# VH-VL binders against UPF0305 protein MTH_811, part 22

Target 1, 155 residues: UPF0305 protein MTH_811, of Methanothermobacter thermautotrophicus (o26902)
Amino acid sequence: MKGSDALIMALRNMAATLGVYDLMEVRVFLERSCRFVQERYRAIYVDAYMSMVVDSVLDLKAGFSGTPEMDDARYSLRDALKRLDEINAPTIVGLTVLYRTYVKGEPLHPPGTPFPGGFEVEKKDGVHYCPVKDKQSDNPEALCDICIARQSPLP
Below, E stands for the ipSAE of ESMFold2; O stands for the ipSAE of OpenDDE; V2 stands for 0.75 times the mean of E and O plus 0.25 times the DockQ between their complexes.

## First folded at step 12 (VH-VL; framework fv_firastotug)

Design y3 (from x3 with light chain A56E; at its last look DockQ between E and O 0.03; V2 from the best seeds 0.00; counts 0 for: pae O 10.5 > 2, placed apart)
Fold by OpenDDE, look of step 12:
Structure y3 (fold): chain C 155 residues (1-155), chain A 123 residues (1-123), chain B 108 residues (1-108)
Amino acid sequence: as target 1 above (155 residues)
Amino acid sequence: EVQLVESGGGLVQPGGSLRLSCAASGYSISSGYYWSWIRQAPGKGLEWLARIYHSGSTYYNPSLKSRLTISRDNSKNTLYLQLNSLRAEDTAVYYCARHPSYYYMSSGLFDYWGQGTLVTVSS
Amino acid sequence: DIQLTQSPSSLSASVGDRVTITCRASQSVSYNWLAWYQQKPGKAPKLLIYGASSRETGIPSRFSGSGSGTDFTLTISSLQPEDFATYYCQQYDYRPLTFGQGTKVEIK
C-alpha cells in the first residue's frame, strides 16, 4: 500500500470515531488559536475553519480518495503530527489539517479568505498564495509552516 | 435579509438542457459558506443536486454528476445550474438554497431557500 | 446513499393534538446531523430543527426534535392550524445529502 493510501485510510478511520463532542470542541480550539487575530477577521476565520472541518469530515466519510498531494519538500507528516500534538489540537482539527495538507493539497485557509490590507488567499496557476505566510513564523501555535500555501508576493 | 430568487424554468424537450439562475441578495455568495440546488418532482420528495463552496469548490450528487454543472458569477451575485440530456424524470421545481453558518453545526442543511422555478420536460 | 424513512407517510390530526413523526436512517447519523423541515403547498421547505434537537430561530416551542443514531423524532406538542403541512427529515452526515420521503399532516 502506498503511503498516501495508508494516510487516507487512517484519516477515514479517524473520522469514523468522531462525534458531536469533537465538533463542539472545535470552536474552543479555534478561539484559542485565533486569539491574536484581529477581531474583524476572527469570525471569518472561525467560520472558514468550521466549514473546512465539516467539509473534510463529510469528504472522508463519503469515501473521498482524490489525488494525494504529499510532497517531501514540505513539512513532513511526522513533524506535522508532532506539531499538532504540541498545540493540543483536537483530533478533528488535526484530521482536517492533515487531510487538506497532505491529501487534498489545499491551504489551511481557502482561496478568497481575506487578510488585513485588503489581501486574500489566492490560487494562481495551481499554486496557493497567502499574504501572511511568512508573518506567522514567530507564532508557535500557528500551523502556517504546515500549510501548502506560499507567501504572496509583495504588492 | 438573505433572499434567493430562481429563474429560467419552463417547458423543455427531452434531450435538451436547462440553465437556471439564482439571484442572491442580502449576502454575497463569494463571501461565505455553501450554496446548493435541490429539486422536487411534483408530489414527490426532495433531492439534493449540487453544492458550491464560497471558494468555488463543487460537489455533485453522484447520480447526476455527469449531467450537472453548478457555477456562479460573483459580479452578479448569482448561482447557476445547468442540467444536460434532460429526461421526463427531471421535471421538478428547482430550488436554490443557502447552507447556514457553522453555528447550525453543519454545511449540509439549508436555512434560506428560493421560491423555486418549475422545469417541465415534455415532448 | 443514506436512506431516511419517515413514519407515517401521512396522518390526520386535530388542532391541539400531539403529533409525532419518526425518521429512521439506514445507518447511524454522526454529530446528530439531522434536520427537520416544514413545507406548505407551493412553498419552499422551511427549516425547523437542526442538529436533531435544536430549534431554528423563530420556530415555536411546540416543535421539538429528539433522537440519535438511526432513530429521530419530530414532535408537535399541540398542533396549530398553521402546522398542517408536509414535514421532511434530512441528514447531512453523508454526501449526497438526503431527505426522508415526507410526512403529510392533514386536518382530521
Scores: ipSAE 0.006, ipTM 0.587, lowest interface PAE 10.5, mean pLDDT 87
Fold by ESMFold2, look of step 12:
Structure y3 (fold): chain C 155 residues (1-155), chain A 123 residues (1-123), chain B 108 residues (1-108)
Amino acid sequence: as target 1 above (155 residues)
Amino acid sequence: EVQLVESGGGLVQPGGSLRLSCAASGYSISSGYYWSWIRQAPGKGLEWLARIYHSGSTYYNPSLKSRLTISRDNSKNTLYLQLNSLRAEDTAVYYCARHPSYYYMSSGLFDYWGQGTLVTVSS
Amino acid sequence: DIQLTQSPSSLSASVGDRVTITCRASQSVSYNWLAWYQQKPGKAPKLLIYGASSRETGIPSRFSGSGSGTDFTLTISSLQPEDFATYYCQQYDYRPLTFGQGTKVEIK
């Protein structure tokens, strides 16, 4: 668990440097990222991610950590860090993505998150499914490749 | 505001080549966006040709892939489209367009378009 | 490739009319990733509707979109003089991105 312990410590150190300005930067980043998300979903995604950011930062500042979920990761930590840098993500966005993916073992959209067409993120038999994962295979800025969720099967 | 200005159109012989430019202002093409070229033949609808991300990654319409190259020069804040083996059906107005690409559910839409540049292919 | 077929190809209408334009896809446009554009002569297209029903910033409320699957509709509830233009649907679910052939709305 040496890699897991080092990651958790690094995330705690990152969280210790964060303040209110960093939360404002996340809001700006999320609003730009969701510019053309369908109207009825935009607030859902922005609010859900802001909640996850706040919870992740509070959890790490309190000295608590989740159970590592390293064996389901789709990308190595090195590749994830490179991807986050390439999209010019705010530090706090990167912290949240890494914490959820590699510490909590949770998808970047929580289960029940709705998607167009009546689909949603599901957790079934210990596996998370995302309905749109494969649709981003050609998008270098998508985080779907590092997300623990698998592509939902077609009905 | 972002402005996109295409240039390099004009009269070209069949079998020839053409390099179109799209000069951007009001925003850097090295930022987290991507750009596409779209064309419109006279009296016809729009046809998407290619796109390039700020990272340099590209994707092409398969029907034209062997004849197209999309590229950029960040120092000139300019995008390019090279079209080879020109045919009569390539006669069109060529547009460049921008997408603010931070989220995959909105990929493929365009918030800014250039004015277009006319390419005419004649024998 | 996903072919989008618009109906009608053209129409004539008067100011104040309710105008309805349809876009039919050759297969289901998953996730309702369907947009509508307006294009006036000599100008670039302008985005009106995205996600089948979400209005772009600055677009008047008389423009609305609806539909899902293979059948989508753009409605102009009370046509204004500035609305005489050609309208295109566009899908962004499948690659390559494709557009409908257009619907020209002309002054009666």
Scores: ipSAE 0.085, ipTM 0.673, lowest interface PAE 6.4, mean pLDDT 79
ESMFold2 (binder alone), look of step 12: mean pLDDT 87; pTM 0.904

Design y4 (from y1 with heavy chain H54S S55G; at its last look DockQ between E and O 0.49; V2 from the best seeds 0.00; counts 0 for: pae E 6.2 > 2)
Fold by ESMFold2, look of step 12:
Structure y4 (fold): chain C 155 residues (1-155), chain A 123 residues (1-123), chain B 108 residues (1-108)
Amino acid sequence: as target 1 above (155 residues)
Amino acid sequence: EVQLVESGGGLVQPGGSLRLSCAASGYSISSGYYWSWIRQAPGKGLEWLARIYSGGRTYYNPSLKSRLTISRDNSKNTLYLQLNSLRAEDTAVYYCARHPSYYYMSSGLFDYWGQGTLVTVSS
Amino acid sequence: DIQLTQSPSSLSASVGDRVTITCRASQSVSYNWLAWYQQKPGKAPKLLIYGASSRETGIPSRFSGSGSGTDFTLTISSLQPEDFATYYCQQYDYRPLTFGQGTKVEIK
């Protein structure tokens, strides 16, 4: 029960504690945090992120088993847990980040998630690219350091 | 409604120091925003100095880092800026301001400002 | 570090005039994360425009913003007496946050 099996069991235990109020908390946080993002992108971004959170929770409640751990994760699992604790991440955020990074091998934003300027998260030759990863180094709430996506070339 | 009130300005000698305060009300400084100090020399433009995240992490304008310290006291809902080794160029009105943070998107616009406190550095 | 240069530094205008102020960045401002502020003497700056072209709530429609990349413009379509002030651009792409040097709009 070490490695990925121990992680999956911990995530399932976390998922069992979550309900509709936890989902509402994430939405409130996202809406508040996007105050100065153009309306067109704000709604699409919030909906995409909420769908990813809901899907992660439902997968874990249904007993879904993930794929093997991805080698290109920037942090070890121990370091990721420290990072999530440092930012005081809600349980549901921590669950989603760990599930997507270490079980699914997927980026924290789904492919196709839009950003202002017409950029989006993309998948190319099996690798995920994020247009904003390098620009988030100074944002203490950003979890880009844990995300498996690489920085895309920007225009 | 968020209100920000700066205090602690005044006359300071070159090489001296002082601590500015920013009392916040209507919102907790521990609840997920960034809080910044910005200054404006007389007849000049605005210069961002430092920020503190509601969780306590700080960031400074690199050109000023060695002489400034931003801090807070959550129990008093108050932000502080310590100014050391003051020079004539530090004469300015000092503002505190709030700006939102968000997940993977930019931040750094100020939705609330204080009225400012004047610091004068002269012999 | 992104430096913002405004033009002109000052101007004189009459009520009813159209005024245009430019802001040029030393490097591209990602996602058009550029804002405009108005500041009257003795007061804190007031946000007018964010995202290069989005008006803040309560800002009159005579204020508009445009531009992208390195070149941005604030336009006041018909000056009113309350519009005589100093205007600043600000980028909020990344830190350090930087402001333009200001443009003072005075009554002729």
Scores: ipSAE 0.090, ipTM 0.629, lowest interface PAE 6.2, mean pLDDT 79
Fold by OpenDDE, look of step 12:
Structure y4 (fold): chain C 155 residues (1-155), chain A 123 residues (1-123), chain B 108 residues (1-108)
Amino acid sequence: as target 1 above (155 residues)
Amino acid sequence: EVQLVESGGGLVQPGGSLRLSCAASGYSISSGYYWSWIRQAPGKGLEWLARIYSGGRTYYNPSLKSRLTISRDNSKNTLYLQLNSLRAEDTAVYYCARHPSYYYMSSGLFDYWGQGTLVTVSS
Amino acid sequence: DIQLTQSPSSLSASVGDRVTITCRASQSVSYNWLAWYQQKPGKAPKLLIYGASSRETGIPSRFSGSGSGTDFTLTISSLQPEDFATYYCQQYDYRPLTFGQGTKVEIK
């Protein structure tokens, strides 16, 4: 079995065990996690994250049939799993991160997500760009190095 | 509610070591947050010393890294700080503090602090 | 390390006064990752402002933060008796985390 296939199967199995209670928990988790995000962005982020979580779970439960977007040049799956374990995030959060990054090939924030300074995540010519990518490279608690997005060009 | 209580302070001779404890209640130190030690010399400002992540990853102020060890005991819900080769300038009130969980803009803040414990380094 | 320089180091004011404290960073602080704390004698610092301009829960509206880049300001619109304390800015954009030297607000 290909590694990508194994991952998808694992994620599907994980998703199958998740229910409404898990969604409730993740919302509480996200609200707490975003507590000190500037007020003008807080609701946007929480809603965006919840949407990503819900979509991921639904896709996996429905039996995702797409092609995994695994790239050996990116952050290794092994290391990603380690990082996710370290942050003690709910399983559903880890599932979402893994699904978006290694299966769907999408950034951890969707296009249109705003950042302070009038910036936002963008998709241009099939490439995702994030305004905070490089700035977070030395942030040990960030998952940006796992994220598929590239640094937005400097203005 | 989260409560932090530092202990282990007192008079220490130069060249000695301090070992401080921070007992946390109301929240598990292994539940996805960061925990730091910050000190304040008498009449002076605040200096961040070290941080430990839930996963065990540690970070130190480069100026003190060689002398500092931050650790935790999950079973006791207690944070520890060890500082070796003490000097007079290490005299300070030592605080433990909690960092909010990081998702974008919170991991570097301190939302809960202990009352602090005084360490005096003197011969 | 990022140095934060507060101005002034101390000031005297009366109840009802408008108080302004500045914090200048040695280099740009990204995304307004700047906080303000209040510390009273014998007590630990208390978080007032995060993200340069967001008040922590329970903090009175008379406290406000502003600024971006290298220049930040804490304002107390009308000083109250309980506001006499030392105030610190803190950046959390770079490691190591660093604080300003503090501004002591004293009774005139």
Scores: ipSAE 0.404, ipTM 0.849, lowest interface PAE 1.6, mean pLDDT 90
ESMFold2 (binder alone), look of step 12: mean pLDDT 87; pTM 0.897

Design y5 (from y1 with heavy chain S107Q; at its last look DockQ between E and O 0.58; V2 from the best seeds 0.00; counts 0 for: pae E 6.1 > 2)
Fold by ESMFold2, look of step 12:
Parts: C-alpha cells; sequence; structure tokens
Structure y5 (fold): chain C 155 residues (1-155), chain A 123 residues (1-123), chain B 108 residues (1-108)
C-alpha cells in the first residue's frame, strides 16, 4: 500500500505550498465558469465547491486523510494528471480532484450539490449520481470524465 | 474591453470559397473562452456555424460540417472562417462571437459579438 | 437537432402595451438553459435573459423570462419606443446550439 502513502505524501507537500491567494484564484475560476448559470444556483454551487476545496486542503495540512480508496478510481492516476494538465488547472483544483478521487473515493461534487433546474448530486445504494455528467461531453474544461459519479438516470 | 471586428465580406461567386477574419482586441483568443461564427441571412434568423476553443479544438454545426473550417492565428489574435462550395443561401451577415467555457455547466451563450460582415453570393 | 418555435412570428403593438412572446422546444430543455436576445435593425443581437429568467447586466426590469421544460416566455411589461426589434430564443442545453426563428415586434 506504499503507492497510496506516496500519493498522500505528495498531496500533503502540495497543500503545504497553498495559501489564501490560491483560494481566491479558485473562486475566480469558478465564478468565470458559472457566468451564465442562474444566480440562485451559482452562489450555492460556488460556495459548496469552495467549502470542499478548503476542507480538502485543511485535511491534508492536518494529516487527516482517512483510508486510501485508489481501488475504486475510474481513471488511472496518469490519465487524471494528464487531463488536469490539459486544462491548466490551478494547483489547488488539481490537489482537490486527486484527493477526492484517489484518497476519499468521493465525487467531485458532494451529494446535495445543487444544479440549475432543481437537480442535485445524489447518492443511492453506494453509487453517486450527477445530473450534468453527460452534458459535458464537448466541454474540454469539465472534469466529469474523471469523476466517480455516474449520470443521473432521468433529470 | 473586448472588441471583435469581422472582415473579408463582399461579393463572391457561386461554387467559390469564403474566407472571413475576426480580429479580437481587449482579450487574448488563446487565454480562454470559446469563439464562434454565427450567420444571419437577410430577413432571417440566426444560425450557429462553428466554434473554436482557446486551445484550438473545434466543433461544427453538422448541417454545414463538410463545407466549413474554423481556425485561428494566436499571434494576430484573429479567428478565421472558411466556407467552401458557396451557394445563394450562404448570403448572410457573418458574426463572430465569444462565449465562456462553463465548468460543469452548459456552454453556448454569447457575451460579445462583432458588428458583422456581409457576404453576397451571386454570379 | 432541437427545433425552437417562437410564437408569434410577428406582432404589432403600441407603446405601453404588455407583449408576450413564446418559445417552444421540440424536446425538454432540462436545466432552463434557454436565453433571449434582442436584435435591432443593422445591429448584432444583444443578450437579454439567460437561464430562462435571469436578466443580463443593464437590462431593464420590464423584460422578464419564465418557463421550463419545453415552454418558455419572454414578457415586456410596458413596451417602450426602443423595444421595437426582433427577439430570438436560444437553447444551450443540446448541441448544436439552435435559435428560434425570431419574433418581430413592430409599431402598430
Amino acid sequence: as target 1 above (155 residues)
Amino acid sequence: EVQLVESGGGLVQPGGSLRLSCAASGYSISSGYYWSWIRQAPGKGLEWLARIYHSGRTYYNPSLKSRLTISRDNSKNTLYLQLNSLRAEDTAVYYCARHPSYYYMSQGLFDYWGQGTLVTVSS
Amino acid sequence: DIQLTQSPSSLSASVGDRVTITCRASQSVSYNWLAWYQQKPGKAPKLLIYGASSRETGIPSRFSGSGSGTDFTLTISSLQPEDFATYYCQQYDYRPLTFGQGTKVEIK
């Protein structure tokens, strides 16, 4: 399980370099990405994602990471790193994605994250469902293809 | 502020080719966003033609895909549209427009438009 | 491809009138990813409404949007002289992006 420890240590090292400027950068990134999302959902979505980013960074700085979950990853670590590099993801976004996917085994949006139209991320029978996954097939900046969540059956 | 200026319009012959330019200023076309061409025939509605992502990836309206090429030159901050095998129905005002990339959201609204360039196809 | 059909295709109205334009999609627009544009003669379209009901910056409050699923509405509560134009709906849920055929609002 040395590979899992190596990933956790690498993520902790990355987290040690992050500060308030990095958090501001991710908020700017998210606000830009949500430019034309309805205002009532935009703020809730951005705040939920920011909270997740902050929690991920704090978990890694404190050393509380839980049990590694690399076995359930839908993408290889190499493929995920390549994808994050292709979109020029901010370091803190990359860290959060890798931590949630390969350490926590959680979707990139936690259950209850709202989306326009009254939809949300759900967890049923141990499987996470995302309402927008299939809508992102031609969006090169979307990370839905890395995410462990599946497309919701009916929006 | 972002400005888009189309050029290359005018009279062209049926069966010929159309090469349009869209000069951008106030924002680098390589720094983000999707960039589209949209046309409007006289007295008609709007038709989306193609888009190019700031990385160079392209997407086309299937109805015209075989006749279209969208491209760019980052050093000139300029987008291009090539339409081949021109017909009378290609007569239109051609606009370039910008739309944001949407992180996990739908793409395809246009926040900046050029003023358009008229193309007339006649023999 | 998703067809958007606007009704009416044209209308005549007087200053002060309430104007309602509808847009029907050939299949459900799941996330209210529906926009409205205004186009004046000789000008590029201008975004009015996004997300079915959210006004863009600088758009007067007399413009409002509503609807969901397949049925969407643009309302101008009290028509002003500068509102005589053509209005288009656009969906951005499905690819390719498509526009309605337009509704021309003319002076009666």
Scores: ipSAE 0.133, ipTM 0.668, lowest interface PAE 6.1, mean pLDDT 81
Fold by OpenDDE, look of step 12:
Structure y5 (fold): chain C 155 residues (1-155), chain A 123 residues (1-123), chain B 108 residues (1-108)
Amino acid sequence: as target 1 above (155 residues)
Amino acid sequence: EVQLVESGGGLVQPGGSLRLSCAASGYSISSGYYWSWIRQAPGKGLEWLARIYHSGRTYYNPSLKSRLTISRDNSKNTLYLQLNSLRAEDTAVYYCARHPSYYYMSQGLFDYWGQGTLVTVSS
Amino acid sequence: DIQLTQSPSSLSASVGDRVTITCRASQSVSYNWLAWYQQKPGKAPKLLIYGASSRETGIPSRFSGSGSGTDFTLTISSLQPEDFATYYCQQYDYRPLTFGQGTKVEIK
């Protein structure tokens, strides 16, 4: 079995074990985690993250059969797993991160997600850009290095 | 509610070492937050010293890295700081503090502080 | 390291006065990653403002923060007796984390 196939199967199995309680816990987690996010963004982030989680779980439960977009040039799956473990990410968060990154080929924040300074995640010519990508290089808890997005060019 | 209580301060001779403890209650130090030590010399400002994550990853102020060790005991829910080769300039109140939140936008903040413990380095 | 310089270092004010404290960073602080703390004698600092302008839970509305880039301001709209203390700004955009030298607000 190809690594990509193994991953999607694992994610499906993982998703099958998740329920409403897990989603509730995620919201609590996110609200707590976003406590010190600027007020004007807080609700947006929490809602966006919850939507991503819900969509990921639903897709996987529904038997998503898309082709995983694993690229060896990006952050390796092995390293991603280590990172997720290191930060003690909830299972559902890990699932979402892995699903978006290695299966869906989507950034960890969807296009349109705003950031301070009037910037946002963008998709241009098939490439995703994030305004804060490089600012997280020294943040051990950030998953930006796993994220497929590139740093937005300076305005 | 989170409570932090520092201990281990006192009079220490130059060249000696200090070992401080920070007993945490109301929250597990291994549950996903950062924890730091910050010191304040008498009548002076605040200086960040070191940080530890629940995973055990440590970060140090470059100016003191060679002399500092931050650690924890999960079973005791206690944070530790060791500072070696003490100098008069190391005289300060030492605080332990919690970094809030999981996200980058708050990880550098300190929302809960201990009362501090005074370390005096003098011959 | 990022240096934060507060102005003034000390000031005298009366109850009811509007107090303004400035914090200038040696480099631009991204995304308003700037906090303000209050410290009273013999006590640990208390978080007042984060993200340059967001009040921490339980902080009175008379405290406000503003600014961006290299220049930030803490304002107390009407000084109360319990507000006489030392105030510190702190950046968390760069490592190591750094504080301003403090501004002592004293009774006139």
Scores: ipSAE 0.039, ipTM 0.705, lowest interface PAE 4.2, mean pLDDT 87
ESMFold2 (binder alone), look of step 12: mean pLDDT 86; pTM 0.894

Design y6 (from y1 with heavy chain I29F; at its last look DockQ between E and O 0.49; V2 from the best seeds 0.00; counts 0 for: pae O 6.0 > 2, unsure alone 74.7 < 75)
Fold by ESMFold2, look of step 12:
Structure y6 (fold): chain C 155 residues (1-155), chain A 123 residues (1-123), chain B 108 residues (1-108)
Amino acid sequence: as target 1 above (155 residues)
Amino acid sequence: EVQLVESGGGLVQPGGSLRLSCAASGYSFSSGYYWSWIRQAPGKGLEWLARIYHSGRTYYNPSLKSRLTISRDNSKNTLYLQLNSLRAEDTAVYYCARHPSYYYMSSGLFDYWGQGTLVTVSS
Amino acid sequence: DIQLTQSPSSLSASVGDRVTITCRASQSVSYNWLAWYQQKPGKAPKLLIYGASSRETGIPSRFSGSGSGTDFTLTISSLQPEDFATYYCQQYDYRPLTFGQGTKVEIK
């Protein structure tokens, strides 16, 4: 079994343990975390992130498989697992991070996720860009260091 | 109701040390919040001093790092600031403040402030 | 480090006046991560505006913020007696977090 097959199997086993309670807990955390996000972006941001989490869980429960095309994946699986353990990441967070990064090859915030000032997560020439990646480089609780997106150019 | 209450201020001689406390109620440190100390000299502006994350990791204002230690005790739900080698310019009201989430979009602002505790460094 | 310079340092105004306070950053503040606080004597600062232009919960509509890049403005459209205070800008784009030196608003 390929390394990616072992990962996908592990992720499916993780997904089998998750239910609506786990999804609700993520949403509650995101709503609290957006306290200082402008009202007109807040719901769109939370909904975009929740759609990504829900899709990840449902894909894995339905038995989807595939290998991603990862143009910018620079964080090794071993280092990602170590990082997730260091922060005691909940199962649903770990599942989402690993699935997005190593199976889908997508950033932790989906393309189109809005940020203040009209900025968003973008994909250009096969590369994903996040407007806030560098702003979290010193935050030990942030997962931006695992995310495949690069920092967007300054506006 | 969420409250932050600072204590441990008072008069200290130059070269002395002091430990400030910030007691939190209405939530616990295990809930994904993180905290900062900010000070304000009389008649002056605000200066951010240090922050501590849920993980226990700390960050300091570089201009002050060698004399300050921020710490916490999760069992007492209390944040501390140790001040050493005090100087006259350290005379200030010291505030603790809470960040509503360690999630990066909220990482620079505060949803609750304490009432402040005055530290006076003089003769 | 990013320096925030407020202008003016102090001002006197009458109830009903329009008051404008400027905050200039030594570097561009990306994504409008700039906030405004009000502080009354003997009290902790109170958040008024975040994201350059968004009012915090419970803040009256007479307070508004604007600007981007290096130049930001707090406006009080019709000054009230309770608005006597010192106002600070704060950036949260760069570490360390920094505040402006303050603008004292006194009622004539």
Scores: ipSAE 0.264, ipTM 0.700, lowest interface PAE 4.4, mean pLDDT 80
Fold by OpenDDE, look of step 12:
Structure y6 (fold): chain C 155 residues (1-155), chain A 123 residues (1-123), chain B 108 residues (1-108)
Amino acid sequence: as target 1 above (155 residues)
Amino acid sequence: EVQLVESGGGLVQPGGSLRLSCAASGYSFSSGYYWSWIRQAPGKGLEWLARIYHSGRTYYNPSLKSRLTISRDNSKNTLYLQLNSLRAEDTAVYYCARHPSYYYMSSGLFDYWGQGTLVTVSS
Amino acid sequence: DIQLTQSPSSLSASVGDRVTITCRASQSVSYNWLAWYQQKPGKAPKLLIYGASSRETGIPSRFSGSGSGTDFTLTISSLQPEDFATYYCQQYDYRPLTFGQGTKVEIK
């Protein structure tokens, strides 16, 4: 079995065990984690994250059969798993991160997600750009290095 | 409620080492937060020294990295700081502090502090 | 390292006064990753403001923060007796984490 196939199967199995309680827990987690985010963005981020989590779980439960986008040029799956473990991410968060990054090929924040300064995540010519990508390089809690997004060009 | 209590301070000779402890209650070191040591020389400002994550990942102020070791014992819920090759300028109140849970823009804050422990380096 | 310079280093004020403290960064602090702390003698610092303008839970409304880029301000709209202390700004955009030198607010 290809590594990519193994991943999607694992994610499916994980998703199958998740329920409403897990979704409740993740919201609490996110609200706590985002408590020091600027107020004007906090609700947006929490809602966005919850939506991503819900969508990921639903997709996987529904038997998503898409081809995983495994790219060796990006952050390795092994390292991603290690990182998720390091930050003690809830299972449902880890699942979402892995699913978006390595299966869906989507950034950890969807296009349109706003950031301070009037910037936002963008998709241009098939490439995702994030305004804070490089600013999080030395943040041990950030998963930006795993994220497929590139740093937005300077305005 | 989170409480932090530093200990291990006192008089130390130049060239010696200090080993400080920070006992935490009301919260577990393994819960996913960061913990730091910050010091304050008498009548002076604040200087961040080191940070450790519950996983054991450590970060140091570059100016002191070679002399500092931050560690933790999750079973004892205790944070430690070791500083070697002590100098007079290392005289300070040493604080342990908690970083808020971080997923966005908060990893560098300190929301809970201990009372501090005084280390005096003098011959 | 990012240097934070507070102004003034000390000031004298009376109860009821409006107090303004500035913090200037040697480089632009991104996304308002700037905090303010209050420290009383013999006590540890207490977090007042984060994200440049967000009050920490339990902090009175008379404390407010503003600014962006390299210039930030802490304002006490009406100084109370318990507010006489030293205040520090702190950036958490860059490592190592750094503090301002402090501003001591004394009784006039």
Scores: ipSAE 0.019, ipTM 0.667, lowest interface PAE 6.0, mean pLDDT 87
ESMFold2 (binder alone), look of step 12: mean pLDDT 86; pTM 0.896

